# Ledger of designs, part 11: VH-VL binders against Toll/interleukin-1 receptor-like protein (TIR)

Target 1, 165 residues: Toll/interleukin-1 receptor-like protein (TIR), of Arabidopsis thaliana (Mouse-ear cress) (q9ssn3)
Amino acid sequence: TKYDVFLSFRGHDTRHNFISFLYKELVRRSIRTFKDDKELENGQRFSPELKSPIEVSRFAVVVVSENYAASSWCLDELVTIMDFEKKGSITVMPIFYGVEPNHVRWQTGVLAEQFKKHASREDPEKVLKWRQALTNFAQLSGDCSGDDDSKLVDKIANEISNKKT

## First folded at step 1 (VH-VL)

Design re15 (framework fv_refanezumab)
Fold by ESMFold2-Fast, scan of step 1:
Order: structure tokens, then sequence, then C-alpha cells
Structure re15 (fold): chain C 165 residues (1-165), chain A 119 residues (1-119), chain B 112 residues (1-112)
């Protein structure tokens, strides 16, 4: 089975609010959506089982929140998504949820502390891949969260519906 | 040592239900996922799906939606497979198998449970 | 879903001779981020559950004799038994774990 949309997000920042609203709206519009619930399952490692849903998806909606870059799972997933985006296989829709795009692009602000911890624990080449993925991601045109999640949900769903047809 | 022990063989009539158990010992139950694999008589291995033992969330392969339910009782380190509305084509050996936290290769297997469906 | 195809369906090999079993995936199981092939091999003897022999296409599981070796990358993989022993009579399965797991149809290995 092929998916229209792959949803990538940091669960504890968004799962109980924004992501649930977005998922319901996409499903209501008959958009075949894969919701990434696997991050919590292995705790620390990106599962290869997610590479196949990413590969067969037309769009990836990636919601980067304040704790997204604290998760090695989320960062490994983003590397995979951006690898397919570079090849032209997937269209990435950046959503900056409560974070400034330039902080994501340059790994400053809250991401600076997160990457100091990564640098102390992880292989330097792996950390460089994570940084490059975030930089490439943030250079794409995207949408920022504001005061109204419902309007953002509608905007994302409209963009997908318009490009899907 | 690490071990998975399954319930005994079952003989059922079409339309009945069966519940197969898989009891884990020798490791932290919630640190590893549990797969279910079917093998029809004289046939190969068929992945049915898995259940996350930490969250309780099941994932089913496309051919195993509807009549098949994966569940857990973490207090006794046991996974369950329930099949409702049994059909003759469900006759098979059902295996539970542990998945490592980093890999979907299955390193520890139960001994298998033969479910026979006949009228 | 990733389809795994083995060849041959069965083979007979004399004791001490080399046995070769092939496995082909419908798409690559090489993961670019860690440069690993998400492919495993299992041995199943009659009346027993499968036993993991090899993971990451070429890494032997603990306790598996060194006459068993795995090779290949991407879509084409091989399990080799360099010098067949009587205890090696079994059905052998390849399995990908790049996506949700799928198995090959199996190869039955017999002694000639």
Amino acid sequence: as target 1 above (165 residues)
Amino acid sequence: QVQLVQSGSELKKPGASVKVSCKASGYTFTSYGMNWVRQAPGQGLEWMGWINTYTGNPTYADDFTGRFVFSLDTSVSTAYLQISSLKAEDTAVYYCARTDEYYWSMDVWGQGTLVTVSS
Amino acid sequence: DIVMTQSPDSLAVSLGERATINCKSSQSVLYSSDNKNYLAWYQQKPGQPPKLLIYWASTRESGVPDRFSGSGSGTDFTLTISSLQAEDVAVYYCQQYYSYPTFGQGTKLEIK
C-alpha cells in the first residue's frame, strides 16, 4: 500500500493536540496518511521499518518542535527523509512548531544545547549528517505555527490536496 | 535463560475462536518487540505482524487485519494472539518471536502452537 | 511490500561439498544512513522453530559454525555452506527487515 503523506513529529510536543487535529483532517479529506508512532517503541534508535513508508510516500510533513532535535530517532528519520527529498522522490513540507526556522537551520537557540549533548555522545560524522539534514530542511519553504492551530491544519491540508490532484 | 513458551495445540471447528499465549522469561519483556509468524502445513514462513511490548500497540500485515488480535499481559510477561471466526485456511503452526530493540531480525522463537480447524 | 525470492526451491548436495542458496529482494535493503543490509538467514529443521543464522547479510549469530557465510548487498544475497554436514539438512529462509518483515519462500537442502 502507497501513502500520500508521511507525518514526522516529536510525540510529546505535539501528539495530543496539533498532530491529532492534522491527522483527522487529512483522513477526512481521504488523504492516505502514515502517522509515525514508532519513535517511542525502540526508545533510542530509528527503525528501518519506517524507511519503507517514507519511500512510498509522495509528501512528508515534518513538524519540528522544540524537542525534535533532542531525539536521535527524529534526527535519523529526518536524514532519511531529506535523502529522498534530494533525489526528488518525496516533497517535504516543513512545519516549524514553536521554533524559529533560523534556529533550526543553524542549530542555535534551544538546538545549540541539544547539539552540545549530541557532540559529547555520538560519532562526529553522524552529528554532521544530522546538522546538514536540519540545514537543508530549514532552507525549504515552510509554515510556522502561530496562535491558531486550526488555521495551520487547514493550510497544510489544502496544500496537500491541491498538489495531490 | 531467555525463552519463549507457547500454549499447547488446539483443535477447533470453523466459526470458533482461539487464543494462543506466548510467555517470555529470562529478559525484560518490555525491552523487546514480539512478532507473530504463521506457517501453514508444508509451506513457508509468513509474518503476521508485531506488538510493541512497551506501548501495547499492534501492527498487522495486510493479510492479517480483522479476525486477528494481538494483545499483552505485561504483569505475567505474556503475549497473546486471538483468531476469531476460524476458517479451515487458518490451520497452521503459529510462532511468537522476539525482535531485538535495534533490529527486526528474530533471535528467540517460541516452540510453535499448532491450530487445526476442521469440521 | 518487499518481495523476497529464493533460488533454487530445493537442492541436494553431497557431504563435504559446498551448498549455495540465493535470495533476491524486489527493492534494495541497504540502508544508506548506516551502510548495512537489513537481511537475515534462518535455518528450520523438521518439527522445530526457525533459528537465526546470519543478520546484517554477513554477520554470524553467536554459536553458528563458520562454515556458514552470508554475502551480497542491495538486492542480491547468498548463503554459503562451505562443507556440508549431515546436521545441515533443513529448509533455509532469507528475511528482510528494512521494512516490515517478509520471508523468501524457502530452500530445502538435502544430502545427495
Scores: ipSAE 0.000, ipTM 0.485, lowest interface PAE 15.0, mean pLDDT 84

Design re16 (framework fv_refanezumab)
Fold by ESMFold2-Fast, scan of step 1:
Structure re16 (fold): chain C 165 residues (1-165), chain A 123 residues (1-123), chain B 112 residues (1-112)
Amino acid sequence: as target 1 above (165 residues)
Amino acid sequence: QVQLVQSGSELKKPGASVKVSCKASGYTFTSYGMNWVRQAPGQGLEWMGWINTYTGNPTYADDFTGRFVFSLDTSVSTAYLQISSLKAEDTAVYYCARDYPEFWSGYDAFDIWGQGTLVTVSS
Amino acid sequence: DIVMTQSPDSLAVSLGERATINCKSSQSVLYSSDNKNYLAWYQQKPGQPPKLLIYWASTRESGVPDRFSGSGSGTDFTLTISSLQAEDVAVYYCQQYYSYPTFGQGTKLEIK
């Protein structure tokens, strides 16, 4: 495996640079981490000679925030991650950042507005796959954000450090 | 710097097939969706569908199911449109156009377009 | 699914005068969550691909002259060229991207 951890997140929502803090802490602990930065331009996100970072990662840390499900890129990525999780090739660590897990599971709350738009724009079959991926994702045990990002970062890093060996 | 370059014009008989290419350069190919837009002679613009360049999953507009196939070769940053069983009404300029991811960059319009590929199908 | 209707089909405007093109959608293209109108305007000259002028109904694309402006919300939109120049002769299209993208039929702009 090339990476210990694949980080899936919505950059738009990383309040107080939560993802940057998490990434730095994982790297400091010698955890090989791929950060999926969709803002990066000029070249392929993946080397043509290498498998997808998702496929060659042992863990996927998926940070679902307020606007994660507004992004078709994030939803397609989640479908791919959950397909590998079903095959047993990746362990998924859910992080609910500023969102209620049941809202993610049933696509209610802020996700209801987002999925109304998706239903008007995308194929019903594709929308169904996105909904099923979110439901399956939210059924996994995970961690919710609170008032202390540093404690959450430490908790995630400790769990990965302990399991990677 | 950012550009899409399409293959040259095609002249085909009804029943034949055609494959149009669209090569991207100057940006990360898999970070933006690729759309296909058709324009019949003297007519307006018609969206055919898009392909997610990261996952390879295509989405087709209702009028463009069946005979139309979108595909990719990410190793050369190229998207393809294949049309099978060509009909006279398929005569048009076919454009590829770059789309920004939904809600990510703020653009959902087509900011970069290929030069177009004229496909002519005899009556 | 969403039908875009432009008016007029064609217009002729004198150099230096204001040109106004209208676009109406059959359904609202205003998304309540982000309060944005999913509406773009394109310019197409003969033998060329369309060029993006305006997105989010009123945001001008970089490199587009400030004489071009977009306005409107919901179902009714306008593209305005404040002082027409010879190079502005083209067909103009509105496009919604609230649902599967659809274009208006186009408005042909000519010099009087």
Scores: ipSAE 0.007, ipTM 0.608, lowest interface PAE 8.4, mean pLDDT 84

Design re17 (framework fv_refanezumab)
Fold by ESMFold2-Fast, scan of step 1:
Structure re17 (fold): chain C 165 residues (1-165), chain A 124 residues (1-124), chain B 112 residues (1-112)
Amino acid sequence: as target 1 above (165 residues)
Amino acid sequence: QVQLVQSGSELKKPGASVKVSCKASGYTFTSYGMNWVRQAPGQGLEWMGWINTYTGNPTYADDFTGRFVFSLDTSVSTAYLQISSLKAEDTAVYYCARGLEYDYWSGYSDFDYWGQGTLVTVSS
Amino acid sequence: DIVMTQSPDSLAVSLGERATINCKSSQSVLYSSDNKNYLAWYQQKPGQPPKLLIYWASTRESGVPDRFSGSGSGTDFTLTISSLQAEDVAVYYCQQYYSYPTFGQGTKLEIK
């Protein structure tokens, strides 16, 4: 199935707030949006076939929050999204939610601890790909969260609507 | 240096309540899940559940719903386990353990750091 | 729940000899998308909390001696201590984290 928008986010940080509001607004505007918010049954790990929905999406809205880079699954997803962005097949819309863009770009601040742990546990080549994806992502024009989530939701939805038509 | 330091042992009568603390230091508290693991005397390890340190939302294993409450005080990087209506079979060492965040939703994992344990003894 | 079963319940091995502990899960803990086995091994000494030895079935935690190794995939896993030392006397637990964490019953390792 083709999508207008793929939503990438750490559900742990955002599932019952900003992402829910954004998703509802996009759907209300008839924007076909992929969002996986499926609850875990007995904690079983589940991930959709991410390459397929990313590949057939026109836009990826990527919401990087405090714990996004703690998740190896989120980082793998970002690598895939940025690979398609580099090929010109997807337009990436960065959203920095409660984090400094420069901290994401250089993996400093809260990301420094997260990447110290990744470096101790994962292959160096894989960690390097994660770092490069975050650096390339943070170099794109993006939006930062502020005092009004509703205003940010409207801004994102308007931008997608305008570029879709 | 990562440390999880738990409160001291407790001796309680049946029907009483107990609150065990786990103070974290040496890392960003909200970047890891906090898990609770029980070990009855001479028995193995039993996962009780976890609490999301960023949102404060707890998740309990089926055997630990009702009388067990996980909570936080993020200002002092401390997690709490409260057990109400204590029973003799609650006698155990209770451990807090740090969980890594692999997937989109969870903070349970392999546990790289553990508290020293808190012995709770329930007897008449 | 995924049930974890260890064998044997107890094991006595002479210093310098190989110790082998087995762990079986009631369903596969191999996640096909990342090709990782969601299985860990712990060492617990009397009066102490468990210490992580191995994660992802075969990756040794930092600071853990080379004599410890993990192997296996899917449902059948093994922890091996290639040359037993006195400080290795402990109870060893396997743990899955493919779903809500569950532990094996433990294997008590003693010197022969």
Scores: ipSAE 0.692, ipTM 0.883, lowest interface PAE 1.7, mean pLDDT 90

Design re18 (framework fv_refanezumab)
Fold by ESMFold2-Fast, scan of step 1:
Structure re18 (fold): chain C 165 residues (1-165), chain A 118 residues (1-118), chain B 112 residues (1-112)
Amino acid sequence: as target 1 above (165 residues)
Amino acid sequence: QVQLVQSGSELKKPGASVKVSCKASGYTFTSYGMNWVRQAPGQGLEWMGWINTYTGNPTYADDFTGRFVFSLDTSVSTAYLQISSLKAEDTAVYYCARDTYEYGMDVWGQGTLVTVSS
Amino acid sequence: DIVMTQSPDSLAVSLGERATINCKSSQSVLYSSDNKNYLAWYQQKPGQPPKLLIYWASTRESGVPDRFSGSGSGTDFTLTISSLQAEDVAVYYCQQYYSYPTFGQGTKLEIK
């Protein structure tokens, strides 16, 4: 079955707050939403086979939080999402949750320390792909979190509803 | 130490039901999925399916739909395999094995022999 | 489903000699985004569960002797034991984890 929205997020940061609110609102509006509860930190499978929900989704709402780029699962997922975005098969909606877009774009600020660790442990080609995906992602028009999560949730749901029609 | 410990051998009659347990220790149970693998006497390994230990969502291989049920008790870090309406061809050693995207199946239980005989 | 086929079904090799086991997948298990082959090798001795030897086609699991090596890419894979020892008598299985897991039929390794 086809999905309207694929939600990409770091569970550690947002699973029980922002993502919970967003998911409930999308479902309430009859928007078919895939919420990826499987993460490398949770050791669950991210086999190539599990990428099919991304392929059959019209929108990807990607919530980049403080620890998103610390997760190789999240970074691999983002690479896949951005590959489909380049093909024109998915529309990506960037959400910067408690992070500055420029820090994501250039892998500075909190991401600098995270990528220092990645560079020491991972294949250089893989690290380069992760960096390129973050840079391409941050170049898209996005929304930043503020004082009111409910306002941001409504904004996202309204944009999806308007484009889905 | 990371380990999976399974329940003891079972001898059942055709038509009975059996429930095999697999208790995890030495790691966070909900961080890794759990595979079930069957091995009939003198035969190779057959993947039966997998359960997401975080969500509780099972996935079954085509040959193992209907009579086979995967479940969890997260409070005691235990996965279960239930087989209903047992047939002679269900006689096999049943293994649980920890699922990882990096290593395949890196930790295995010792196996549970289920014998179905009249 | 991805079908895994091993050859030979059984193999007898003299102590100290090289043993070679082949594995073929019905479709590629190479994931282009990370350039990894999602292929593992397991060793199973009588009365014991399988033991992981190699993952990502060629990466040796911790504690596995360096005489064991894996090679290949895409659809054709090989497990090599450079100098067979008595303790290596076992059945060896390849397994793909690119999709939902499937195992090869197994290769029984014996001493000549």
Scores: ipSAE 0.013, ipTM 0.536, lowest interface PAE 8.2, mean pLDDT 86

Design re19 (framework fv_refanezumab)
Fold by ESMFold2-Fast, scan of step 1:
Structure re19 (fold): chain C 165 residues (1-165), chain A 124 residues (1-124), chain B 112 residues (1-112)
Amino acid sequence: as target 1 above (165 residues)
Amino acid sequence: QVQLVQSGSELKKPGASVKVSCKASGYTFTSYGMNWVRQAPGQGLEWMGWINTYTGNPTYADDFTGRFVFSLDTSVSTAYLQISSLKAEDTAVYYCAREGDYFGSDYYYYMDVWGQGTLVTVSS
Amino acid sequence: DIVMTQSPDSLAVSLGERATINCKSSQSVLYSSDNKNYLAWYQQKPGQPPKLLIYWASTRESGVPDRFSGSGSGTDFTLTISSLQAEDVAVYYCQQYYSYPTFGQGTKLEIK
């Protein structure tokens, strides 16, 4: 029922590399991790409980990659995560994977085209909530991907392990 | 096998309410959003809106705000459409339909799996 | 709203003959950033729900016979049935999903 970590990510960008490594390392350390992979063909791991896995998690590791904001699933999930972060019920760990934090914060660069598409398809109020969630998310202290995914994985796992109390 | 099974036909008086169910099986309910589509007798298809099955957040087309409510019961993989204050012009077949999905996580409003439809008749 | 207009409203085609149905959108449904046309085609037989045939204007849904093909880009789209079979009698609908979904009015296909 309870998770230490909720992993939010765009499967297309990171599922077969960074997220796979991170998930395996967290599990190896006995950190109860929910891997939210909407592309899983065996998604029956998700329990139909009243409370979402987000609501019963201590940490949310949110990996924003090139196509994260192209996904309305990911954006809705981020809104929910940031609502719980505001209430103090979850600690969010931002990971910027191959994207500049300032592009996420202002919805510029690759996110600009993604948000033109969202603006053409969705209610303005909904789009504003998505933008606000990304801005609030990017204002948190986070980590950027670099030359070594393994070191970033270890850094994340160490931070979570050290804060488990 | 992926399928959507809807509740049976309804005959109602003007001013009544109706609640149509759509039970999903053969896939993870919360991984795909659910669309609602209306078809009046002898007429074409009309998109009513969509509900995010993971968050429970609905989106309504402009013509379907107010009297129409989309909801979920994820414990039984079921989506619901409730219509209040029924009018004669609400007479139609109501379909639930699963969103099409390129890479599993995007909302694409083409529809790959459809329920059999629920006929709602509002007496004249 | 993006308005979808089909032509003709109805047509009769002999078995084995080619059937062509056209669909026009009031504005482009081609998204320049991904170069995809946000257009789908559905088949609806009497008493049955619609069945997805084509998405992304030209991608055939799994299990749909290869006699069905979609073509076009931007505002002008075509559904082609290369050799009509008896089971193809139905109403056909185009649908855009570039914005909130809208459907064409439908084209009724009958055997001549």
Scores: ipSAE 0.014, ipTM 0.600, lowest interface PAE 6.5, mean pLDDT 85

## First folded at step 4 (VH-VL)

Design b02 (from fa08 with heavy chain I102F L103W T104S; framework fv_fasinumab)
Fold by ESMFold2-Fast, scan of step 4:
Structure b02 (fold): chain C 165 residues (1-165), chain A 120 residues (1-120), chain B 107 residues (1-107)
Amino acid sequence: as target 1 above (165 residues)
Amino acid sequence: QVQLVQSGAEVKKPGASVKVSCKVSGYTLTELSIHWVRQAPGKGLEWMGGFDPEDGETIYAQKFQGRVTMTEDTSTDTAYMELTSLRSEDTAVYYCATVYDFWSGYFDYWGQGTLVTVSS
Amino acid sequence: DIQMTQSPSSLSASAGDRVTITCRASQGISNYLGWYQQKPGKAPKRLIYAASSLQSGVPSRFSGSGSGTEFTLTISSLQPEDLASYYCQQYNSYPYTFGQGTKVEIK
């Protein structure tokens, strides 16, 4: 199982719209893409007996939307992606979809309420790792959604096609 | 390739229920998003609801919530829309359509339409 | 719910004319907009998706443009077979919503 691209996203926010367009365009260009739909996978991602699709991907396109940080599954996935990014084994392409990068970086705006809930329910060390992953992620050069999602899809696909071996 | 064939016209009395079928061929129902749209005589298009295969959920427009049920029989590749407590203003052509494909993006295949007339 | 408003409600034009129909969304929908053609007595047919992408098999005289809240459908050289009602539809979020339609008559 070897992928060119791993797509990380909150299905609740983006599976129907942005991710569907992006996935279709990447597949059309013969880019082997893993689409990680967390709500349909229901539990057994990251099995110890299987190499993670993240580990065997060259690029990770991470789409952080309004409810991405509300999901512990998304946050755990981001921690793993950023660990591999730090080791230089994956290139991360940040996409801020309907959220401001500074809100992601500092866990403010819509993320503030989400992290109050996490702090009340989860181990403090785990929450700290989630915060650090979001901060490190938002420090990378990325793209924001705007008036034209199809233009953003084309930009992402072009960047991957040009850098793909 | 993909073809949607709907059941025939129905005439119902106020208060009755109607169940319209939509047979899918040339593709498997489990890989399509079937939506239902109606059009009253001389009026525009009105979205009623549809199945999203990525979510595994059916979404209904608020106006129809509680009166409409959309189901699927995967063994026969047939989708159904049942509307209860019919009123004269429910007289319309009802269409099934696939407006989203789970695997390959958006498709726009429509059934031929089913005229439902509600009259006393 | 996102309200879609079309302009004009109807128009009459001659064969060969350039025709433009406008669609406005009550809030930003990026490019998640389709255009549909409905000929008398038939089911709708999608002409455009993602605001500007031409559906396979649709004549090149049809084009779409716009993003955010204002969108246009253009027919560069109107043909008699284009007599139909045209609808915009947003698919940015549920519930999906259609414009009220524009009836195109050929003079």
Scores: ipSAE 0.000, ipTM 0.505, lowest interface PAE 12.9, mean pLDDT 82

Design b03 (from fa08 with heavy chain T98R I102F L103W T104S; framework fv_fasinumab)
Fold by ESMFold2-Fast, scan of step 4:
Structure b03 (fold): chain C 165 residues (1-165), chain A 120 residues (1-120), chain B 107 residues (1-107)
Amino acid sequence: as target 1 above (165 residues)
Amino acid sequence: QVQLVQSGAEVKKPGASVKVSCKVSGYTLTELSIHWVRQAPGKGLEWMGGFDPEDGETIYAQKFQGRVTMTEDTSTDTAYMELTSLRSEDTAVYYCARVYDFWSGYFDYWGQGTLVTVSS
Amino acid sequence: DIQMTQSPSSLSASAGDRVTITCRASQGISNYLGWYQQKPGKAPKRLIYAASSLQSGVPSRFSGSGSGTEFTLTISSLQPEDLASYYCQQYNSYPYTFGQGTKVEIK
């Protein structure tokens, strides 16, 4: 495998805070992490080359925040990650950052408004795939954010380090 | 392959408006968004704005807010940038550029540029 | 807004020379920086993204380094076709901002 960890997240919500801290800690522990560095030249979101980082990762840490499901890009990425999880080729680590897991699972709360907009813009089959991916994702064992991001970062890094053996 | 083709040069009088188009091929606007960057003669690059798929809305640089409108027509794979109340200092080459990054944005492909000249 | 300052504003070098261009951000931007090449009369082309990642198809003589506020673009062996203006650009936060550019000329 090329990567130990693939990081999926909403840049707007978390890139310059939680994800930055998590990435630095993973790298400090010599965990090969793929994040927002665009090492692939790609003309489309889901070209074969773009799928490669997910496919060659052992773990996907997926950080679902308030606006993750507002992004069609994040939702398409999640569909791909969950397809690989279903095949058993990747272990998904759910992180619920400032959102309730049940709201993600059933697309309620803030996700209800987001999916109302998606339904008005997108193909119904596509929206259904996004909903199914979120439901399957939220059924996995995961962690919720709290008052201390550093504790959550350490917890995630420890879990990955322990499973990497 | 991926190609961004812009409309031809325009000459406008002060106070007029201009609408520049950018037709994409090799991918679709439903996949990736377009941002606009301009360059005055002999000067550097200046970001104007573009559709932010993360926010689901178009973001404009402060100095253009209220004068610029950027739209995307996914049925024709054509992006547009309309600038109103033109002044002589708006004379520049206007570029469309593709934002490719579902984690963050940057410009991997550019249009050939459209020269807009504003003179009396 | 994050201000990007390049140095030098221009340089003249011979084929085969090692060329270095520096870019400074007024605030920390981690590694969210790209480098673009603009040849005379042409649109810009991306050379580097994420501070140090080489765009596919770009010659290996180009390399980027740095993080935080100090960044460098290096051309290890300047070629005639490298005559161009070079721009750094931060994409850490809106509005996206470019450096003022560095004009590279061949002696």
Scores: ipSAE 0.000, ipTM 0.504, lowest interface PAE 13.1, mean pLDDT 83

Design b05 (from fa08 with heavy chain T98R V99G I102W T104E; framework fv_fasinumab)
Fold by ESMFold2-Fast, scan of step 4:
Structure b05 (fold): chain C 165 residues (1-165), chain A 120 residues (1-120), chain B 107 residues (1-107)
Amino acid sequence: as target 1 above (165 residues)
Amino acid sequence: QVQLVQSGAEVKKPGASVKVSCKVSGYTLTELSIHWVRQAPGKGLEWMGGFDPEDGETIYAQKFQGRVTMTEDTSTDTAYMELTSLRSEDTAVYYCARGYDWLEGYFDYWGQGTLVTVSS
Amino acid sequence: DIQMTQSPSSLSASAGDRVTITCRASQGISNYLGWYQQKPGKAPKRLIYAASSLQSGVPSRFSGSGSGTEFTLTISSLQPEDLASYYCQQYNSYPYTFGQGTKVEIK
């Protein structure tokens, strides 16, 4: 019952289109994919179930969109994913959806306002871990969204299928 | 306790439309997808499509495209399936069934079924 | 569309017998297969998902196995309450498709 792929995303930004198409394509190719459909509201932190699917996944496709870093849940999930990436137990595929990779890397642009809010509500050491995870994530080779979501979906699915096969 | 409770039996004339409801309880409708499966008398099961409340996305089997519409009202925890331009071949028991994500179509709870009879 | 074919279409067996129903997919579906039981006049009930995972509350005499294109549902010791039609279903790709069903009768 191991997953091939764990999908990390902010539902508000990508659920209606990109993530739905990606998930369908991965499933069609017999790639066992965990899609975290139960995104909790910002500030919710409880779910031991999230770590289990990440631990047993070969790939993590992480879609960082405009509001991904607004979610403390998404950021905690990213910290966990990047911890496993550092251990070599998971391969992370960064997808920058409608955001500039440098803004993610340095927490600038829209992320600056989001992190100002996090700094006011959260433990400083936790915020630092979130920042480090985003920086490490953005240093990995990734893909940016463009005008054609279907080409990006095909690229991701092909890469995963080729490595699984 | 999870329950899916469907509306009562319908008798329709050819060319009419029918709208079947499925009220869920014991969980929140927005948590999981609802699919519709029909069964003609003495025949097997046929998947018609599903609705994902999280993103409002629908998937319909090609056979039913253009005639079926699946919707949900999250304020009343009720899913709907409307089938138009009814034919005698549409006489069947129509079931709603709960999936995980609508793309993961393993159905853990089913409604009791709604018999739709299409006759002149 | 992926075609699901069950064998046999019907069978009669005695209480205590081991019953096996097979399901073949027209193309590879990995382990994305479920089994459902439908008793006369009732809605279907899920027995198995992911080819071999037993649904909570289902008796342990039911088991599933297989992967790819060949799958089996086994009832290790048939009980009178197991009189029903059994359906396999693939959820690997759209449209989701069911086998034609296997009717199990008790002698």
Scores: ipSAE 0.000, ipTM 0.491, lowest interface PAE 14.8, mean pLDDT 83

